# Designs tried in a protein design chat: VHH binders against 6-phosphogluconate dehydrogenase, NAD(+)-dependent, decarboxylating (gndA). Part 2

Target 1, 299 residues: 6-phosphogluconate dehydrogenase, NAD(+)-dependent, decarboxylating (gndA), of Haloferax volcanii (d4gst8)
Amino acid sequence: MQLGVIGLGRMGRIVVDRVLDAGHEVVAFDLSAEAVAAAADAGAEPADSVADLVDRLGDDKRIWLMVPAGDAVDATLDDLDPHLDGDDVVVDGGNSHFEESVRRAEACSAAYLDCGTSGGPAGAELGFSLMVGGPQWAYDELTPVFDAVATGPDGHGHMGDSGSGHYVKMVHNGVEYALMQAYGEGFELLAEGRYDLDLESVAKTWNNGAVIRSWLLELCEEAFREEGSDLGDVDDHVAGGSTGTWTVQEALEQEVPVPLIYQSLAERFGSRADDRFSRRLANRLRYGFGRHEVARKDD

## First folded at step 12 (VHH; from r05 with S113T Y116V)

Design t03
Fold by ESMFold2, fold request of step 13:
Structure t03 (fold): chain B 299 residues (1-299), chain A 127 residues (1-127)
Amino acid sequence: as target 1 above (299 residues)
Amino acid sequence: QVQLVETGGGLVQPGGSLRLSCTASGFTFSKYAMNWVRQAPGKGLEWLSLISWSGGSTYYADSVKGRFTISRDNAKNTLYLQMNSLQPDDTAVYFCARTTYKENPETGYVTYTFDVWGQGTQVTVSS
């Protein structure tokens, strides 16, 4: 089939390459002329604008967006909307908040599929896990594209109504944060515990038959292999967490307790600050009622 | 060596018009999307408009839609901003900026950002 792809960053380019490898045609556009040229070298038909891309697609347009979340998605949809009707399909494969995806589905002239995309850059080789929300008929029509982009036949699924794809992906990210924290704590105990352990060997052993095996644990093994059991020069400042914040916000809204997910997010926040006001006050209060010596910052 | 230089700022009465220019040097201008951004006194940066590398797609912040028009002349390596119906709250330093994107290496998703900025040109709208 013929697919338009708008947004040719690393993830968008993976979509292009996988769809081309499956024998489909791609019309590609990006704000970078070099990205368009690279996609053309790979076999895509280059477009020099959104209007040009739409013109090359003809009727019953199928368009995959892989632009940055936020204003860029809305701007691209505004550019597309005069050319769209109810027989067209737009897939938002980016990392949008699910409420924005609901709003966009309601406003879009085309059928809108919100596609939570998991696997990161490894998706080039492994394919993605795709969590898709929106009209069933539109999901069914794009199955050949999802087959090409996903890991395998079970690597994509229709989650439910508009917004459900990005919603399920958001929850996945919350779970991921909690799992990362749990592995981190376990290996820290092993590293600072009573035995002198080869943590690469521990991770490898666990990942071959233990209940806690996972792709995340495979990445732990790789990290210890590359950096050593002490993790070399790896810093303890942990960035990110915006999608995990969304998970916690939604859980509060729905009054569903997610204490492990929340705590893992809090640990990330704590990793970014060394001089915590709360601890300084707690130390000062120990003098105020306990008469303990108060530690000072420079001692 | 890579430079962006804005011109065309100045003092204008409310309701008036100005055309800003941004001349690029040291890179292949026609390969990049370009932006206008402004900074009002005591405020942060406000993105205004973007134009694709070919000039075929343009985008505007709600605050300037219908009043401002971005354009480019790739043969002259020049970006333009036509500003109409100017009001006192349009008073700011106006910058042109070259689009790039910053990849999150873990997820592969990108954000748009700016890697080359001009010096800025002052636009003052007052009676």
Scores: ipSAE 0.591, ipTM 0.849, lowest interface PAE 2.0, mean pLDDT 92
Fold by OpenDDE, fold request of step 13:
Structure t03 (fold): chain B 299 residues (1-299), chain A 127 residues (1-127)
Amino acid sequence: as target 1 above (299 residues)
Amino acid sequence: QVQLVETGGGLVQPGGSLRLSCTASGFTFSKYAMNWVRQAPGKGLEWLSLISWSGGSTYYADSVKGRFTISRDNAKNTLYLQMNSLQPDDTAVYFCARTTYKENPETGYVTYTFDVWGQGTQVTVSS
């Protein structure tokens, strides 16, 4: 089949390559000429605009968006809308908030599929895990594309109504944060504890049959291999956290407790401050009730 | 040297028109999406418009939609902004900016940002 791909950053290019490798045709567009040219070199048909991309597609338009989440998605949809009808399908493969996906699905002239995509850059080789929300018929129609982009036929699934794909992806990311925190805490205890351990060896041992084996744990093993058991000069600053924030917000709204996910997010936020006000106050309060010496920055 | 130079700013009355130009040098202009951004006194930067590398796709902020038109001449390495029906609240320094990607290494997803700016040109709309 033929797929239009808009957005040819790292993730978009992966989609292009995997779809081409599976024997499908791709029409590709990006705001960058170089990105379009690179896709063309890979075998995609280059387009010079969104309108041109649509014109180059067949009667039934099938379009995959991999543009930055937020305004860029809306802008692209606005550009597409005059050219699409109810028999066409648009997939948003970005990290959009699920409520926005619902809004966009309602406004879109075409069938709208929100596609949560997990796997990161490593998906280039292995494929992604795809969580897809929207109309069942549209999902079924694009099954060959999902087979190509995912790890295989079992690597994608229809989650439900509009927004459900990105919703499940959001929760997935919350779990990811919590798991990373759990591994981090465990290895910190092993590092700071009473035994002098080779943490690469520990991770390797766990990766070979332990209950907690996972891709994240494989990445831990790799980290210790490359950086050493003390993680060398790796900084303790951790960026990101937007999807984790969304997960916690949704949990609060649904009155579902997610203390571990929250804690993982809190740790990321805390990592960005060298001098925590709360700890400073705690230090000072000890003087107030116990006249304990107050540690000062100049000490 | 990579450079953007804005021209065409000035003083106009409400309802008037201006055409801004931005000339690029030091890079292949035709490869990049270009933007107009403005900064009013005491306010932050406001994105106004984007044009794709070929000029085939254009996008506008709601604040300027229907009044401003972005265009480009790749042969001349020049970006344009036609501003019609100017209002006092359009008073600002106007910048052209080159689009670049910022990749999130964790997810592989990108965001759009700007890596090259002009010095800006002053637009004042006053009676």
Scores: ipSAE 0.843, ipTM 0.948, lowest interface PAE 0.5, mean pLDDT 95
Fold by ESMFold2, look of step 12:
Structure t03 (fold): chain B 299 residues (1-299), chain A 127 residues (1-127)
Amino acid sequence: as target 1 above (299 residues)
Amino acid sequence: QVQLVETGGGLVQPGGSLRLSCTASGFTFSKYAMNWVRQAPGKGLEWLSLISWSGGSTYYADSVKGRFTISRDNAKNTLYLQMNSLQPDDTAVYFCARTTYKENPETGYVTYTFDVWGQGTQVTVSS
């Protein structure tokens, strides 16, 4: 089939490359001429503008967005909307907040699919896990494209109504934070514990039959292989957290307790602070307790 | 050296028009999306408009939609902003800026940012 792709950063290029490898056609546009030229070198049809991309796609347009979340998505949709109708389909493959995806689905002239995309840059080799929300017919129509972009036919699924794709992806990221924290704590205990262990070997052994096996654990094995059991020069400052924050906010709104996810997000925030006011005050208070003892009198 | 230089600012009465120019040098202008941004007295920066590298896609902030028109001439390495129906609230220093983006290497997703700025040109709308 023929797919328009708008947004040709790393993730957008993976979509282009995988769709082309599956024998589909791609019309590609980006705000960078260099990105468009690179996609054309890979076999995509270059477009000079959103209007040019739309013109090249014909009547029943299928368009995949991989632009930055936020205002860029709305701006792109505003540019597209005069050219769209109810037979067209737009996929938002970015990291939009699910409530924005609901709003956009209601406003869009085309059918709108919110597509939570998991796998990061590794998706080039492995394919993605795709969590798709929106109209069933639009999801079904794009199955050949989802097959190409995902790791396989089981690597994508229709989650439910509009917003459910980005919602499920948001929760996935919350779970990911908690799992990363749990693995980190476990390996720290092994590293600081009473035995001198090869942590690559531990991770490999666990990932061959243990109940805690996962792709995250494979990445732990790889990290120890490449950096050594002491993690070399890897810094303890952990960036990010926007989707984890969204997960915690939603959990509070729905009154669903997610204490492990809460704590893992807090640990990320704590990793960025070098001089914690709360600890300084606690230390001062403890020092204050023990400043003076009653002097003993010798009769 | 990479440089952007704005011209065309000045004093204009309410309801009037001005056309700003931004001349680029030291890079291949036709490869980049370009922006206009302004800063009113005592205020922060306000993004106004963006134009794609070819000139084929344009985007506007609500505050200027319908009144301002962004355009470019890639043969002359020049970006333009046509400003109509100017009001006192449009008084500001106007900057042109070059779009770039940076990638989060863990997620692969990008954020748009501005890596080259002009010095700005003053626009004053007053009776």
Scores: ipSAE 0.586, ipTM 0.841, lowest interface PAE 2.0, mean pLDDT 91
Fold by ESMFold2, fold request of step 13:
Structure t03 (fold): chain B 299 residues (1-299), chain A 127 residues (1-127)
Amino acid sequence: as target 1 above (299 residues)
Amino acid sequence: QVQLVETGGGLVQPGGSLRLSCTASGFTFSKYAMNWVRQAPGKGLEWLSLISWSGGSTYYADSVKGRFTISRDNAKNTLYLQMNSLQPDDTAVYFCARTTYKENPETGYVTYTFDVWGQGTQVTVSS
């Protein structure tokens, strides 16, 4: 089929390449002329603007957005909307918050599919896991595209109503945070415990049949292989956390307890802070009521 | 060196109009999306408008839709902002800025950011 792709960063380019490789046609646009030229070199039809892309697609447009989450999605939809009708389909394959996807689905003249896309840059080789929300008919019509972009027919699914795709992806990211923390704690105990262990060997053994095996654990094995069991010069500052924040906020609103996910987010925040005011005050209070000698900075 | 130079600022009465220009040098202007951003006294930066590399797609913040028009002349390496119906709260330093990507190498998703800024031009709307 013919697919418009707007947004040709690394992830959008993977969508283009996989769809082309599956024998479909792509019309591509991006704010970077260089990105458009690169997609054209790969076989996409370049567009000079959103209006140009729309004109090249004709009737019953199928458009995949891979622009940054937030205002860029809304701006792109505003640009598209005069050219859309109810027979068209727009897919948001980015990392939008699910509430924004519900709002956009309600406002969009086309059928709107929110597509949680998991797998990162590895999706170029492996394909993505796609979690899709929105009208069933639109999902069904895009199945040939989803087959191409995903790992295969089992790598995508219709989750439910509008917003459910990005919602399921958000929850996945919360679980990911908890799993990363759990693996980290386990390997730290092994590294600092009573045995002198080869952590690559431990991870490899676990990856071959243990009940805790996962792609994250495969990445642990790779990390120990590349950095050694002591992790070399890898820093303990952990960035990110915005999607895990969304999971915790939603859990609070729905009164569903997610203490492990919340704690893992808090551990990330703690990794970024030195010289914590709370600890300095706690130390000072030990002198105030307990008359304990307190440590001073640079002692 | 890569440079953006804004001109056309000044004093204007409420309800008036002003046209800003931004001249680019040191890079291929026609390959980049371009922006206008402003900073009112004592406030943070406010993004106003973006225009695609070809000029074919334009985007506006809600605060300026219908009053401001972004345009570009790629032959002259110049970006423009036509500002109509100016009000005192439009008083700010106006910057042009070049769009670039910042990729998260782990996830592959990008964000748009600004890698080249002009020096700014003052616009004052006062009776």
Scores: ipSAE 0.595, ipTM 0.849, lowest interface PAE 2.0, mean pLDDT 92

Design t03
Fold by OpenDDE, fold request of step 13:
Structure t03 (fold): chain B 299 residues (1-299), chain A 127 residues (1-127)
Amino acid sequence: as target 1 above (299 residues)
Amino acid sequence: QVQLVETGGGLVQPGGSLRLSCTASGFTFSKYAMNWVRQAPGKGLEWLSLISWSGGSTYYADSVKGRFTISRDNAKNTLYLQMNSLQPDDTAVYFCARTTYKENPETGYVTYTFDVWGQGTQVTVSS
């Protein structure tokens, strides 16, 4: 089949390459001429605009969006909407908030599929895990594309109504944050504890049959291999956290306790502060009730 | 040297029109999506409009939709902003900016940002 791809950043290009490799045709557009040219070199048909892309796709339009989440998605949809009808399908493969996906699905003239995409840059080689929300018929229609973009036929699934794909992806990321924190705490104890351990060896041993084996743990092993057991000059600043924030917000709204997910998010936020006011106050309070010595910055 | 230079700003009465120009040098202009951004006194930067590398796709902020038109001449390395029905709240310094990608290495997803700016041109709408 033929797929239109709008947004040819790293993730969009992965979609293009995998769909082409599976024997499908791709029409590709991006705001960058270089990105379009690169896709063309890979075998995609280049488009010079959204309108041109739609024209090249013909009557049955199947379009995959991989543009930045937020305003860029809305702008692209506004550009597409005059050209779309109820028999067309648009997939948002970006990291959109699930409520926005619901809003967009309701406003879109075409069938709208929100597609949670997990796997990161490694998806270029392995494929992605795809969580898809929206109309069942539209999902079924694009099954060949999902087979190509995912790790295989088992690497994608229809989650339910509009928004459910991005919803499940959001929760997935919350779990990811908590797992990373759990691994981090464990290895910190191993590093700071009473034994002098080779943490690469520990990670390797766990990766080969332990209950907690996972891709994240494989990445831990890789980290220790490349950086050393002391992680070399790796800083403790951790960026990101938007999807984790969404997860916690939803959990609060649904009155579902997610203390580990929140704690992992809190650790990321805390990592961005050189001096925590809360700890400063705690230090001073010890003097207040116990006349304990107050550590000063100039000490 | 990579450079953007804005021209065409000035004083205009409410309801009037201006056409801004932005001339690019030091890079292949036709490869990049270009933007107009403005900054009013005491306010932050406001994105106004974007045009794709070929000029085939254009996008506008709600605040200027229907009044402003972005265009480009790749042969002249020039970006334009036609501003009609100007109002006092359009008073600002107007910048042209080149689009670039910022990749999140963890997720692989990209955000749009700007890596080249002009010095800006002052637009004042007043009676």
Scores: ipSAE 0.843, ipTM 0.948, lowest interface PAE 0.5, mean pLDDT 95
Fold by OpenDDE, look of step 12:
Structure t03 (fold): chain B 299 residues (1-299), chain A 127 residues (1-127)
Amino acid sequence: as target 1 above (299 residues)
Amino acid sequence: QVQLVETGGGLVQPGGSLRLSCTASGFTFSKYAMNWVRQAPGKGLEWLSLISWSGGSTYYADSVKGRFTISRDNAKNTLYLQMNSLQPDDTAVYFCARTTYKENPETGYVTYTFDVWGQGTQVTVSS
């Protein structure tokens, strides 16, 4: 089949390459001429505008968006909408908030699929895990594309109504935050505990049959291999947290307790503060009730 | 040397029109999406409009839709902004900016940003 791809950054290019490798045709557009040229070199048909891309597609338009989340998605949809009808399908493969996906699906003239994409840059070789929300018929129509972009037929699924794909992806990321924190705490205890341990060896051993084996744990093993058991000069600053924040917000709204996800998010926020006011106050309070010495910054 | 130079700013009356130009040098102009951005006194930067590398796709902020038109001449390495129905709240320094991408290393997703700016041209709308 033929797929239009808009947005040819790293993730968009992965989509293009995987779809082409599976024997499908691709029409590709990006705001960058260089990105379009690179896609053309890979075998995609280059377009010079969104309108041109749509014009080059067949009667039933199938379009995959991999543009930055937020205003860029809306702008692209505004550009597409005059050229689309109810038999066409648009996939948003970006990291959009699920409520925005619902809004966009309602406004879009075409069938709108919100597609959560997990796997990162490693998806270039392995494929992604795809969580897809929206109309069942549109999902079914694009099954060959999802087969190509995902790790295989089992690497994608229809989650349900509009917004459910990005919703499940959001929760996925919340779990990711918690798991990373759990691994971090465990290895910190091993590092600071009473035994002198080779943490690469520990991670390797766990990766080979332990209950907690995972890709994240494989990445831990890699980290210790490359940086050492003490992690060398790796800083403790952890960026990001938007999807984790969304997850906690949703949990509060639904009155579902997610203490581990919240704590992981809190640790990320805390990592950005060198001098925590709460700890400063705790330090001073110890003097108040016990006349313990107060550590000062100049000490 | 990579540079952008804005021209065409000035004083106009409310309801008037003005055409800004931005001339690019030091890079292949036709490969990049270009933007107009403005900064009013005491306010932050406001994105106004974007045009794709070929000029085939254009996008506008709600504040300027229907009044401003972005265009480009790749043969002349020049970006344009036609501004009609100008109002006092359009008073600002207007910048042209080249689009670039920033990748999130965790997810692989990109965001749009700007890596080359002009010095800006002053537009004042007053009676």
Scores: ipSAE 0.821, ipTM 0.936, lowest interface PAE 0.5, mean pLDDT 95

## First folded at step 16 (VHH; from t03 with T99L)

Design x08
Fold by OpenDDE, look of step 17:
Structure x08 (fold): chain B 299 residues (1-299), chain A 127 residues (1-127)
Amino acid sequence: as target 1 above (299 residues)
Amino acid sequence: QVQLVETGGGLVQPGGSLRLSCTASGFTFSKYAMNWVRQAPGKGLEWLSLISWSGGSTYYADSVKGRFTISRDNAKNTLYLQMNSLQPDDTAVYFCARLTYKENPETGYVTYTFDVWGQGTQVTVSS
């Protein structure tokens, strides 16, 4: 089949390459000429505009969006909408908030699929895990594309109604935060505890049959191999947190407790502070009730 | 040297029109999407319009839709902004900016940003 791809950054290009490798045709557009040219070199048909892309796709339009989340998605949809009808399909493969995906699906003239994408560039050789929300018929129609972009037929699934794909992806990322925190805490204890341990060896041992084996744990082993058991000069500042924030917000709305996910998010926020007012106050309070010595910044 | 230079600003009456130009040098202009951004006194930067590398796709902020038109001449390395029906609240310094991508190395997803700016041109709408 033929797929239009809009947005040819790293993730968009991965989609292009996988779809082409599976024997499908791709029409590709990006705001950057270089990105379009690179896709063309890979075997995609280049388009010079959104209008050109839809013209090249013909009557049955199947379009995959990999543009930045937010206003860029809306702008692209606005540009597409005059050219689309109810038999067409648009996939948003970005990291959109699920409520926005619901809104966009309602407004879109075409069938709208929200596609949560997990795996990152490092997993691109194997393919992604795809969580897809929207109309069942549109999902079924694009099954060959999802087979190509995912790790295979089992690497993608229809989650349910509009927004459910990005919703499940959001929760996935919440779990990711918690797991990373759990691994981090465990290895910190191993590093700071009473035994002098080779943490690469520990991670390797766990990766080979332990209950907690996972890709994240494989990445831990890699980290210790490359950086050493003390992680060398790796900084403790951790960026990101938007999807984790969304997860916690949704949990509050649904009155579902997610203390571990919240704690992982809190640790990220805490990592960005040079000092904490709360801890400073605690330090001073100890003097108040127990006349404990107060450590000062100039000590 | 990579450079953008805005021209065409000035004083205009409410309801009037201006055409801004931005001339690019030091890079292949036709390869990049270009933007117009403005900054009003005491306010932050406001994105106004974007045009794709070929000029085939254009996008506008709601605040200027129907009034402003972005275009480009790649042969002349020039970006344009036709501004019609100007109002006092359009008073600002107007900048052209080159679009670039910022990739999140963890996820592979990109965000839009600007890596080249002009010096800006003043537009004043007053009776």
Scores: ipSAE 0.836, ipTM 0.943, lowest interface PAE 0.5, mean pLDDT 95
Fold by ESMFold2, look of step 17:
Structure x08 (fold): chain B 299 residues (1-299), chain A 127 residues (1-127)
Amino acid sequence: as target 1 above (299 residues)
Amino acid sequence: QVQLVETGGGLVQPGGSLRLSCTASGFTFSKYAMNWVRQAPGKGLEWLSLISWSGGSTYYADSVKGRFTISRDNAKNTLYLQMNSLQPDDTAVYFCARLTYKENPETGYVTYTFDVWGQGTQVTVSS
């Protein structure tokens, strides 16, 4: 089929390349002329603008957005709006918050599919896991494109109504935070425990038949291979947290307990604090009870 | 040497018009999306408008829609902002800025950022 792709950053280019490799046609546009030229070198039809991209597409337009989340999505939809009708389909493959995807689906003249995309840059080789929300008919019509972009026919699914794709992806990231924390704690115990272990070997062994096997565990094995069991000079400051925060906020709103996800997010926040007031107070309170000695800074 | 230079600012009465120019040098201007951004006295930066590398797509902040028009002449390496119906709260330093992407290397997702800025031109709307 013929697919328009708007947004040719790393993720958008993976979409273009995989769709072309599957034998589909692509019309590509980006705010960078260099990105458009690179997509054209790969076999896409270059477009000079959103209007030009639309002119090159036929009736029943199918357009995949990979622009930055936030205002850029709305601006792109505004630019598309004069050219869209109810037979067209727009896929938002970015990482928008699910409530914005619901709003956009309500406002868009075309059928709107919110597509949670997991796999990151590795999707170039492996294909993505795609979690799609919106009208069933639009999802069905785009199955050949989803097959190409996903790791395979089972690598994508229709989650439900508008917003459900980005919602499921958000929750996936919350689960990911908890899994990373759990692996981290387990390997820390092994590293500081009573045995002198080769943590690369442990991770490899676990990922071959144990119930906790995962792609994250493959990355643990790779990390120990590259950095050593002590992780070399890798810092303990953990950045990020926006999608984990969204997951916890939604859980609070729905009154669904997510204690492991919450704690993993809190551990990230705690990793950024060098001098915890709460611990200083706890230490001082021990002096007040039982006559414990109180450690002072720079002792 | 990559450079952006704004001109065309000045004093204008309410309801008046000004046309700002931004001349680019040291890079291939026609390959980049370009922006206008302003900073009112004592305020932060406010994004106003974006134009695609070809000039075929333009975008505006709600505060200036219908009053401001962004355009470019790629043969002259020049970006323009036509400002009509100016009001006192349009008083600011106006900058042109070159769009680039900042990629999150783990996820592959990008955000927009500005890697080259002009020095700015003062626009003052006053009786």
Scores: ipSAE 0.667, ipTM 0.878, lowest interface PAE 1.6, mean pLDDT 92

